# Designs tried in a protein design chat: VH-VL binders against Nonsense-mediated mRNA decay protein 2 (upf2). Part 19

Target 1, 242 residues: Nonsense-mediated mRNA decay protein 2 (upf2), of Schizosaccharomyces pombe (o13824r41to282)
Amino acid sequence: LKKNTAFMKRCKSSLTSENYDSFIKEIKTLSLKKFIPEITAAIVEGMMKCKATKDILSSVKIVWALNLRFSTAFTGPMLANLYCALYPNPGYSLCHESYFELKQNENEVSEKDRSSHLLKVRPLLRFLIEFWLNGVVGTPEDFVSYLPSTDSNDKKFRKPWFEEQNLKKPLVVLLFNDLMDTRFGFLLLPVLTSLVRTFSCELFTTEDFEDKETLELVNRLNPVVWRTYLRKSLNSYVDKLE
Below, E stands for the ipSAE of ESMFold2; O stands for the ipSAE of OpenDDE; V2 stands for 0.75 times the mean of E and O plus 0.25 times the DockQ between their complexes.

## First folded at step 5 (VH-VL; framework fv_mosunetuzumab)

Design b2 (from a1 with heavy chain N52Y, light chain Q27E N35R D100Y; at its last look DockQ between E and O 0.54; V2 from the best seeds 0.00; counts 0 for: pae E 3.5 > 2)
Fold by ESMFold2, look of step 5:
Structure b2 (fold): chain C 242 residues (1-242), chain A 121 residues (1-121), chain B 112 residues (1-112)
Amino acid sequence: as target 1 above (242 residues)
Amino acid sequence: EVQLVQSGAEVKKPGASVKVSCKASGYTFTEYYIHWVRQAPGQGLEWIGWIYPNSGDTKYNEKFKGRATLTADTSTSTAYLELSSLRSEDTAVYYCARSYDILTEYYFDYWGQGTLVTVSS
Amino acid sequence: DIVMTQSPDSLAVSLGERATINCKSSESVLYSSNRKNYLAWYQQKPGQPPKLLIYWASTRESGVPDRFSGSGSGTDFTLTISSLQAEDVAVYYCQQYYSYPTFGQGTKVEIK
């Protein structure tokens, strides 16, 4: 029990390349099945603390090792927790004005609140994209059944992309449409520019790849129709900015 | 127009401390990392660490961890490097620099003009 | 730490001729998830701070002349100046950002 508590503490605070070998050893040897809910919460918190690409890769590999041992019993709840961390109010866009609501007296508080929001959403979006690229998640169908229920008052915890027509769309298409929402201005422009620079090939390229293996992989992850759609959405966003 | 303007040259004796400032303008200060990099005379570049001004989170090169302190004042858009227990090998030009990416992509698109710190007895 | 090693330490090239600078990392800086090399190149002229030239190993920063190009993957990288100009006299540094930043020792480029 003592070892399980230490494992969960390290998930929460120490997802690093330095600790990778220890994590893999513990995943193979510890009795963790009863603690999967606690592990999913700890890992989501720990992922928000990763600050180098090498540590992000180690975290993805640790998640994959847990997936190999526990399959959907781990990945379903983990993805649902990650989504809920990204959308604490699921009725709101990531760009919703409530994140930047002006207080009665000070605009400076609104700028600080905006920066705090950007600090939180960037790592969560990055990990969702990493998990999509590595096959942990494809569409909302992979975790929708693990989300909190709506109540009898027709209150919904869901966005429209959990409707039937959207359940099979690539998750990243739905995330980037939300990220490129201009109804409240260009509040997430720094996050968008960073992610576009980092993942332009996988999300936005419409050019033909000379490497046939790369073309086949990218087409399986994000078909040309969706890359074309995202490219047009990005161009529209840039046009509105200028 | 992005600018990083640093404080002027410093002369210090061994064992003292120095505090270098870096005032940012032309972008939202709290949304980007500020890194510190030094260059000893005639030598290459050495990364000291970063600060994320919104949260005050820092990361240090282990070589400097016990001696370097990075801070930021969001009300003045100014980042600070304090280096304590100075010794002669700390003589260098100290640069602040902004990383292009707000997470993990640590290449530096804008640099301050540099601050010469001379440590002599 | 990922150690970055440049070669040569110094290079003399005639105006209009090609300059080639090599950089080797002690471990791969190719990130498998996005297939990008986490490597940048900088130019530093005397008395000035470094200036970003190249990121992602081969992508030119805005405003950088097209005579500058980057190539390579994994552990071996090259900066090429296709037709050296007088204003290109500088020290050039490679830098990895796959982990926390480390720099090569620099390559001084001079006019022959």
Scores: ipSAE 0.417, ipTM 0.761, lowest interface PAE 3.5, mean pLDDT 84
Fold by OpenDDE, look of step 5:
Structure b2 (fold): chain C 242 residues (1-242), chain A 121 residues (1-121), chain B 112 residues (1-112)
Amino acid sequence: as target 1 above (242 residues)
Amino acid sequence: EVQLVQSGAEVKKPGASVKVSCKASGYTFTEYYIHWVRQAPGQGLEWIGWIYPNSGDTKYNEKFKGRATLTADTSTSTAYLELSSLRSEDTAVYYCARSYDILTEYYFDYWGQGTLVTVSS
Amino acid sequence: DIVMTQSPDSLAVSLGERATINCKSSESVLYSSNRKNYLAWYQQKPGQPPKLLIYWASTRESGVPDRFSGSGSGTDFTLTISSLQAEDVAVYYCQQYYSYPTFGQGTKVEIK
């Protein structure tokens, strides 16, 4: 128990490359199954504290290792927690019924709320991209069952988290669609610019590569169909801002 | 046009503190990281830390922890570096620089002109 | 910390000739999954701040002349000036951002 508690504590505070080997060892040796709910919550918190690429990538590998050991029993709750952290208010959630309602009344959403949402989305975006590229993140169908059930006493759980039609779409694609909505306006441009600079090939390229090996790799990471889709969405967003 | 304009040269005695300012313009101040890098005379570049003005979040080089304080005023789009307990070894040109907000892409596309801080007895 | 080591410390090259600067990292700055190298190159002229030339090891920053090119992967990187110009006299720095930023010690490029 002591070791498990320490593990969880480190998940919250020390998801770094420096501790990577220790995490991997512990993931292999500790009896963590009973603590998966707490571990997933801790990891999400820990992820938010990562401030270097090296640590982010290490964290992704740690998550991958946990996924390898516990499969959907871990990944499902982890993604659910990540989603809940990203969208604490269903009114701002992607593919939520309330979101669609808000589209009709975008003028009613305060700038403060938009900004607040963006602040939460921004740091998680990198992780989600990395998870996608590493095969950890798929579709909402993979974790929707782990989301909190409807509670009559809590408004935030009265409506579905996702529209049924979106359950089979890549989560990252859905997220990008949500982000590239005009509700964020120009505030998203720096992030998008950075993403284009960083992940142009992986997320947005529709061009052929001179290097076939690179092309194959990129296609494996993110099929061209989604790259094309994301590019189109990006272009559309830019056009709307003009 | 993106510009980072820093405050003027400083001369300080050992043990004193210095505060250097970096005023940003030409872009949304809150959407990029501001980094601080120093360069001793004739030496290379040393990263001090960064601040994310949107949240006020900071990260420091361990070497400067406890002595360096990064702050940002969003109302004036100005970032500040305060370095305390100055030593002769702190004599350097201090630069502010901008990086993209994708969490960890710490390459610097725009730089301030630099601020010379001289620490002498 | 990732230590960056450049070579040579100084380089004299004739006008119009090729200048080659090497940079080595103490550990790999390559993310194997997406094949991105977290390396940048800067040019610094006297009395000026560094100027970004290359990022992702091989991508030129906007406005940077074509004569500048970056290559390499993992731990070994190279900045090449295909035809040295008078205005290229400067100190050049490599910088990794795989972890928190660290710079090479710099390479002074002069005209022979």
Scores: ipSAE 0.749, ipTM 0.898, lowest interface PAE 0.6, mean pLDDT 88
ESMFold2 (binder alone), look of step 5: mean pLDDT 93; pTM 0.951

Design b3 (from a1 with light chain Q27E S99Y; at its last look DockQ between E and O 0.56; V2 from the best seeds 0.00; counts 0 for: pae O 5.8 > 2)
Fold by OpenDDE, look of step 5:
Parts: structure tokens; C-alpha cells; sequence
Structure b3 (fold): chain C 242 residues (1-242), chain A 121 residues (1-121), chain B 112 residues (1-112)
């Protein structure tokens, strides 16, 4: 129990390259199954604290190792927690219809809260893309069943990703589609710019892959049609900025 | 035009503290990270740490942890480096530099002019 | 920490000739997810701050002359000045940003 507790604590605070070997060893040896809910929550918290590329990579590998050991029993809840972190409540959700109504009444959601939310979204989006690239995450179908129940009577709080037609679409595409509307205006631009610069080929490029193997991988994970779509969406988003 | 303007040269005694400022202009202050890098006379470059002016989040080189404090004032678009318990070895030109967010690009596209800090008895 | 080692420490090259500076990282700075090398090159002249020349190992910063080029991948990188000009006399630094930023020790380029 002590070891498990320590493991969870490190998940929350120390998802780093320095601790990578220790994590891998513990993932192989500790009895973690009973603590999967806590571990997944801890992992998401730890991800939000990640502050370097090397650590991001290590963290992704750690999550991959956990996924390898526990499969959907881990990955599902982890992604669900990640989703909930992205959308902590309907008032702050990027995808909720109610948010559109708030566009006219931006005073209902404080700038501070919006900023805080964006701070969370940035690293989590990075991780989602990393998970996608590493085959840990693909579509909403991977975790939708692990999400908390939503009020079926309130359509305003329903996520577009819950629609059957979206369940098999790339999660990254859905996320970017959601983000690349004008609900955050210029506040979102730094986040998008960062992600575009980091993942320009994987998300948006249709040409000029120098590495054939990478091209094949990207095409398999994110077809050209979706990359083209995202590019257009991004252009539209930029054009709408004041 | 993007500019980082630093405060003037400082002369300090061993054991004292120094606070160097870096005023940013020509861009949105909260959209970029501010890094601090120092260079001892005739030596190379040493990274001290970074601050996210938007969140106040910081990261330090372990070598400076506990002695260096990074802060930012968004109202004045100014970043600060405070270094305490100064030693002769801390004599250097201290630079502030701009980068994109720490999760993406850590190269420095704009630099301050540098601030010479001299520590002598 | 990732250690960056440049070679040579100093280089004298005739005007108009090629200057080559090498940089080696103790660990790979190639990110497998995006296939980018997290490496930058800087030029520093006396009394001035460093100036960004190259990022992502081979991308020139805006305004940098074409005679400057970066190459390499993984742990081995090279900055090349195809035709050395008088204004290119400076100290050059490589810098990795795969983890916490670290710099090479610098290479002084002089005219022969």
C-alpha cells in the first residue's frame, strides 16, 4: 500500500524523465489494478504539470506502459479524466452549446476562469496529440463510456463528440474543430500557434514530408482529408480574428 | 518592434542580493516566456530559468534553485530576476530572452542588452 | 543535464572560405513524435547578446543570410558558413532545448 501510494504521488508531481526508469519498474511489479481510478486522476494532474519536451516524451511512454499492462481498464478512465480536465463544467466547456450562448454574455464567465481553463487545455492538448501519435488514443469511442453521465434532458450540455457519427473520428480533429471557433478569440491564438508549430506536419500538412515513413504513419493516423480540413478551419479561424 | 530592455549595471558585495529588470515591448507580454541566461566574463552561456508571465509559473536551473527568484509584472510588462547570496562567481552579464511556451520551442528569438552584475568585496 | 560539446574551440578561416562548426549532444535531441531536432545556433559578437541564427537544427531565423546553414540530427550537428564574411567574426553557440536549455561552450570564428 505504501508503495502504491508513493507511486500515485509521483504520478501527480514527478512525471519526469529522471523518474522514468522507476516508473517503468513499478508499473511492471506493483499491484496497481485496485488503484486505477486514483492513478488515472493522478496521471492527468501530473501531465498538467509537465514542463519539458523530454518529460512529455517520458510521460507518454509511462502512460503507454500502463496502457500496455492494463489496457482499456486504464486508458479509458485516464482519457475520461483528461476530458473532464479539459471541460471541468458546462460553463467552461469549449464544446457545450451553452458556451455559445455565453458569447453574448461573456461577463458570465470571468476572464480569469477562461484563462485558467486555457492554461489547462494547452498541456493536455499536447499530450492528447502525443497519445494519438503513439497509438494510445484514437477516437472518442475509446473513452466515451467512461465519462460521467450527462443530463439527457439538457441538450445544451451535450458534447458533439457523443454523437454516434463522431465517435469514430480522430479525437484530435474533433478537439481542434472545437477550439478553432471564435469563442475564445485571440486568447486561444497562442495555444493554437504553439500546437501548429509543434505538429504542423502531423495535423495540417498535405505535402513536403521529407521522411516517407513519417508520412505513412501520419496518413494512417490522420488522413489527408482531415489535415486539409483542419488547415481550412485554421485559416477560417485566423480570418475571423479581430 | 520587439524589444527587451534591461536595467543598468549593478555592483554588489558578497552575500547581498541583486534584482535585474527586463521590460518587454512590441508584443503581447503574456504570450511568451521570459528566460534568464548569464555569461561570466570570457565564458559561455548558462541558463538560469524561465517564467510564464501569464501564469507566474517558473522553472529554475537546479544550480540556482533557492537563490534565484523570477517574477513578472503584467501591468508593466516587466520581468525580474532576483539573485540572493551573491558570490564572486556570480559576476556575469545577465540576459533576459524571449521564447515560445516551454512545451514547444525553447530557443530565444529576442534578447535583452544584458546587465552586468559585479560581485566584489 | 544534456551536455553540449562544440568543436573546434576556435577556428580561423580565410575570407570567402567555408567555416564549419560542430556540435555534439550527450543525448539525442531528436523528438521521435514530430521528428524535429530541438537545437538552435546563436551568433554573439563582443558586447552584444547572442543572436538567433538557426532553430530546429536547420531552419534559418528571419533576416539571417543564406550563407548560414544548419544540418545534422540526433546528437551530431553542424553550423556552416559557406563563405565567411568580415562581419561573421564572432563566437557561435549551439543550444539544445529538448530538455532544460543548455549551451555549447562556444566556438570563436576569426579571419585567417
Amino acid sequence: as target 1 above (242 residues)
Amino acid sequence: EVQLVQSGAEVKKPGASVKVSCKASGYTFTEYYIHWVRQAPGQGLEWIGWINPNSGDTKYNEKFKGRATLTADTSTSTAYLELSSLRSEDTAVYYCARSYDILTEYYFDYWGQGTLVTVSS
Amino acid sequence: DIVMTQSPDSLAVSLGERATINCKSSESVLYSSNNKNYLAWYQQKPGQPPKLLIYWASTRESGVPDRFSGSGSGTDFTLTISSLQAEDVAVYYCQQYYYDPTFGQGTKVEIK
Scores: ipSAE 0.021, ipTM 0.615, lowest interface PAE 5.8, mean pLDDT 84
Fold by ESMFold2, look of step 5:
Structure b3 (fold): chain C 242 residues (1-242), chain A 121 residues (1-121), chain B 112 residues (1-112)
Amino acid sequence: as target 1 above (242 residues)
Amino acid sequence: EVQLVQSGAEVKKPGASVKVSCKASGYTFTEYYIHWVRQAPGQGLEWIGWINPNSGDTKYNEKFKGRATLTADTSTSTAYLELSSLRSEDTAVYYCARSYDILTEYYFDYWGQGTLVTVSS
Amino acid sequence: DIVMTQSPDSLAVSLGERATINCKSSESVLYSSNNKNYLAWYQQKPGQPPKLLIYWASTRESGVPDRFSGSGSGTDFTLTISSLQAEDVAVYYCQQYYYDPTFGQGTKVEIK
């Protein structure tokens, strides 16, 4: 029990490359099944603190090790927690006013509130893309059953989390559609720019790869139809920016 | 358009402190990390640390922990490096630089002009 | 720390000829999830700050002449100046950003 509490504290504050070997050993040896809800909450909080790419890789590998041991019993709640960090309520956009805690009925967002939103959204989206690339998440079906049915006041949500036609779409496509929605202006442009620069090949390339093995991998992870769709959406977004 | 303008050269005695400023303009200051890098005369580049100007979070190269302090003032869009307990080995040009990514990609698309700090007895 | 080692320390090249600078990291800077090398190249002229030339090992920053190219993967990287110009006399640095930034020791390029 004492070891389990220490494990969860490290998940919350110490998801680092320096601690990777310790995490892997503990995941293989500790009795963690009863603590999965606490682990999912702690690990989502810990991921928000990861900055260097080496630490992000370590965190993805730690999540994968938990997935190997607990499968959907871990990944379902973990993905639901990540999604709720982006979308506290069904039908919210990434620009929903709940991200701007200091503004109730105002129509203008302060630079500090916008910057705070951008800095929170980018790591969450980055981890969802990382999990998509390594097979932890594909579509909303992988986690929708773990999303809450009521808000913090026990009131039933008025909208479903996902429309029926979207349950089998790649989650990353749904997220980027929302990210590129110009009805909110260009508030998310810095996040979009960051992610495009980081993942341009995996999300947007339409060209064939000369390496047959690489081509097969990319086409399995993100079929050309979706990469083409995302690139057209990005081009439309850029055209509107001018 | 994007500019990082640093404070002027400083001459200090061993054991003193120095505070170098870096005024940012042409972009939203709170959306990008500011890094500090130094270059001793005739030597290469050495990373000191970063600051998130929005939250005040910092990370330091182990070599400088306990002596370097990074701060930012969002009302003036200015980042600061304070280095204490100066030694002659701290004689260097100190640069501020902006990382290209709003969070995590630590290559530097814009640099300040540099601030020479000379530590001599 | 990821140690970056450049070779040569100094290079003299005739105008219009090819300059080649090597950079080696003590561990791989290739991130397998996005298949990108977290490596940048900078040019520094006397009395000036470094200027970003290349990121992702091979992607030129906007405004950088096409005579500058980067290549390599994993631990071994190369900056090539295909036709050296007088304004290319500078010190060149590689830098990794896979973890906390570290720089190579620099390569001074001079006209023969």
Scores: ipSAE 0.244, ipTM 0.720, lowest interface PAE 5.4, mean pLDDT 84
ESMFold2 (binder alone), look of step 5: mean pLDDT 94; pTM 0.958

Design b4 (from a1 with heavy chain N52Y L103F, light chain Q27E D100Y; at its last look DockQ between E and O 0.65; V2 from the best seeds 0.00; counts 0 for: pae E 2.1 > 2)
Fold by OpenDDE, look of step 5:
Structure b4 (fold): chain C 242 residues (1-242), chain A 121 residues (1-121), chain B 112 residues (1-112)
Amino acid sequence: as target 1 above (242 residues)
Amino acid sequence: EVQLVQSGAEVKKPGASVKVSCKASGYTFTEYYIHWVRQAPGQGLEWIGWIYPNSGDTKYNEKFKGRATLTADTSTSTAYLELSSLRSEDTAVYYCARSYDIFTEYYFDYWGQGTLVTVSS
Amino acid sequence: DIVMTQSPDSLAVSLGERATINCKSSESVLYSSNNKNYLAWYQQKPGQPPKLLIYWASTRESGVPDRFSGSGSGTDFTLTISSLQAEDVAVYYCQQYYSYPTFGQGTKVEIK
């Protein structure tokens, strides 16, 4: 128990390249199954604290290792917690309180609150992309069942676009469509700019690569149809801001 | 035009503190990171830390942790470096520099002109 | 910390000739997710702050002359000045930003 607790604490506070080897060892040796809900919540919190590319990659690998060991039993709750962090309500989190005050309608959230929230979850957006590019995250089908259940008449925990028809679409595509809507407005622009600069090829490119091998790799990770779609969405978003 | 204008040269005694300012203009102050880098005379460049003015979030080089304090005033678009418990080895030109966030990474496209801090008994 | 090592420490090159500066990182700065090298090159003239020349190992900053080029991947990188000009006399630094920023020790380029 002590070791497990320490593991969770490190997940929360020390998702770094420096601790990578230790994490991998522990993931292989510790009995973590009973603590998966807490671990996933801790990891999401830890992700929000990552501040360097090296640490981000290490964190992705750690998550990958956990996924390898526990499969959907881990990845599902993790993505659910990540989703709930992006769309906070006090009852959304599987293990922890929401970062937002209880509000009946998201539309009532002030710009200040939205800005604050965006700052906090900014790293999570990066991680979603990273998980996608590394094959950890695919579609909402993988985690939708782990979202808190509400009454049949209250779909508070699932966005409208989480319909049955969308469960098999790339999560990142769905998420960006939603984010590039009116939710964050102009507040998202810096994030998108950074994403374009860092992941232009992986997310938005419709151009051919000089290196065909790289192109093939990118197409495998994110087919051109979705890149085209994201590009259009981005263009639309920018147009709306003008 | 993007500009980072730093405060003037400082002369301090050992054990004292120094606070250097960096006034940013020509861009949205809250959308970029401000880094601090120092250069001892005739030596290379050493990264001190960064601040994200939008959130006030900071990261420090472990070497300076506890002695360096980074702050930012969004109302004046000014970043500050305070270094305490000064030593002779702290004699250097201190630069502020701008970078993109963790998505585009920590390379520095604009620099301040530098502030010479001299620590002498 | 990722240690950056440049070579040579100093270089004298005739005007119009090629100058080559090498930079080695103690570990790879290639990011697998986007296949980019998190490496930058700077030029610093006396009494001035460093000036960004190259980022992502090979992308030239706006306004930087074409004679400057960056190459390499992983742990080994090179800055090349194809035809050295008088105004290119400076100290050049490589910098990784795969982790928290660290710089090479610098290479002084002089005219022979």
Scores: ipSAE 0.828, ipTM 0.926, lowest interface PAE 0.5, mean pLDDT 88
Fold by ESMFold2, look of step 7:
Structure b4 (fold): chain C 242 residues (1-242), chain A 121 residues (1-121), chain B 112 residues (1-112)
Amino acid sequence: as target 1 above (242 residues)
Amino acid sequence: EVQLVQSGAEVKKPGASVKVSCKASGYTFTEYYIHWVRQAPGQGLEWIGWIYPNSGDTKYNEKFKGRATLTADTSTSTAYLELSSLRSEDTAVYYCARSYDIFTEYYFDYWGQGTLVTVSS
Amino acid sequence: DIVMTQSPDSLAVSLGERATINCKSSESVLYSSNNKNYLAWYQQKPGQPPKLLIYWASTRESGVPDRFSGSGSGTDFTLTISSLQAEDVAVYYCQQYYSYPTFGQGTKVEIK
């Protein structure tokens, strides 16, 4: 249908707060089930073009509306695609030297290569965190079934996230452990710094909250035991930075 | 020490163009957005747009779309604002400013000293 | 665009007295994902660029004196100077960054 094609084109190029109400109406009214793979690809492309906080939130809410209608038929493949884009080499942390082009005569990443890596990972990390905050994803269990199959080398090509003991951990705990990898230096420090400043309450606070609604929301997303763990990990990271 | 040092004052006639430079130092130029903000005499602040120097991506306030061009030279850590088809109401001090925001939090922690552009016949 | 409106346009306050500046946005600038208000305050003295005072509505920038505080949420915000000093004579601007930046029209603070 011509309306479905127009919808997918807008997902790809016009995923904005100005179009939010139109998207919500179309998600409720159009017959979209046969086009889920195309919608998934279009949405992922459109999300990478969001450059204002208001547009990012609108995009997350649009994704949530698609999740409400299509559940894991949409969100499973979408999360798997985002994960695979973030980890083209899944056996390694985001800080691993294989993600960077090193100078032939140097043991350091060039400024150009580091900036290019940051440019690639920023939107992927931002949307994974936003999806976690808004209930689109909670743990690796939510999308592990949609990852590519792996044979006898599974441990090498598949992160420990998907081991049974980790499948139910909050996704952000696993992401931040990876972001705080210092074996190759502090290459993602700008990303870590921004995330800490932006989401410190949800990730790191161990104090009681006065507001009961805020406390219940934060504890649902990231229990105090994991916030305490992340705070300790961040303190260790900062100590090494000195 | 983070610094944004702008080019000197300009006097232009209506219909001309002007190019203001903003040289950055003391930080990784390619990791921060450079914004341009202007202030007409005795008036408030008006956002013109931003550039992300690594990618060359830009965003413009609709008021200036088609007349403003933002560029960056990463080899010299210098951002540029070019404003064409100048009018008398474009007389203003033009500021560059930095936001440290990889997640679109556009508040400005460092500002250039400003460049006065005067448009008069 | 999110329109930012300040009140008053100008304010005369005696030395050591409290100065209060209001800022209202045309829509909420509270980001629901992190419960932060995307609102900044700037001080601008004559012949100088603006200087960042407050971000996230209530967080003081490094080096800003304790007498400056920000409060409010959603659409209504306040900058307070608890004990006005001579060097605080300036124009003060609020600015939202929930969307692309827009500024209030400014509030001139003078010594009465």
Scores: ipSAE 0.567, ipTM 0.816, lowest interface PAE 2.2, mean pLDDT 84
ESMFold2, look of step 5: ipSAE 0.384; ipTM 0.751
ESMFold2 (binder alone), look of step 5: mean pLDDT 92; pTM 0.938
ESMFold2 (binder alone), look of step 7: mean pLDDT 92; pTM 0.940
OpenDDE, look of step 7: ipSAE 0.802; ipTM 0.912
ESMFold2, look of step 11: ipSAE 0.563; ipTM 0.821
ESMFold2 (binder alone), look of step 11: mean pLDDT 92; pTM 0.941
OpenDDE, look of step 11: ipSAE 0.768; ipTM 0.904

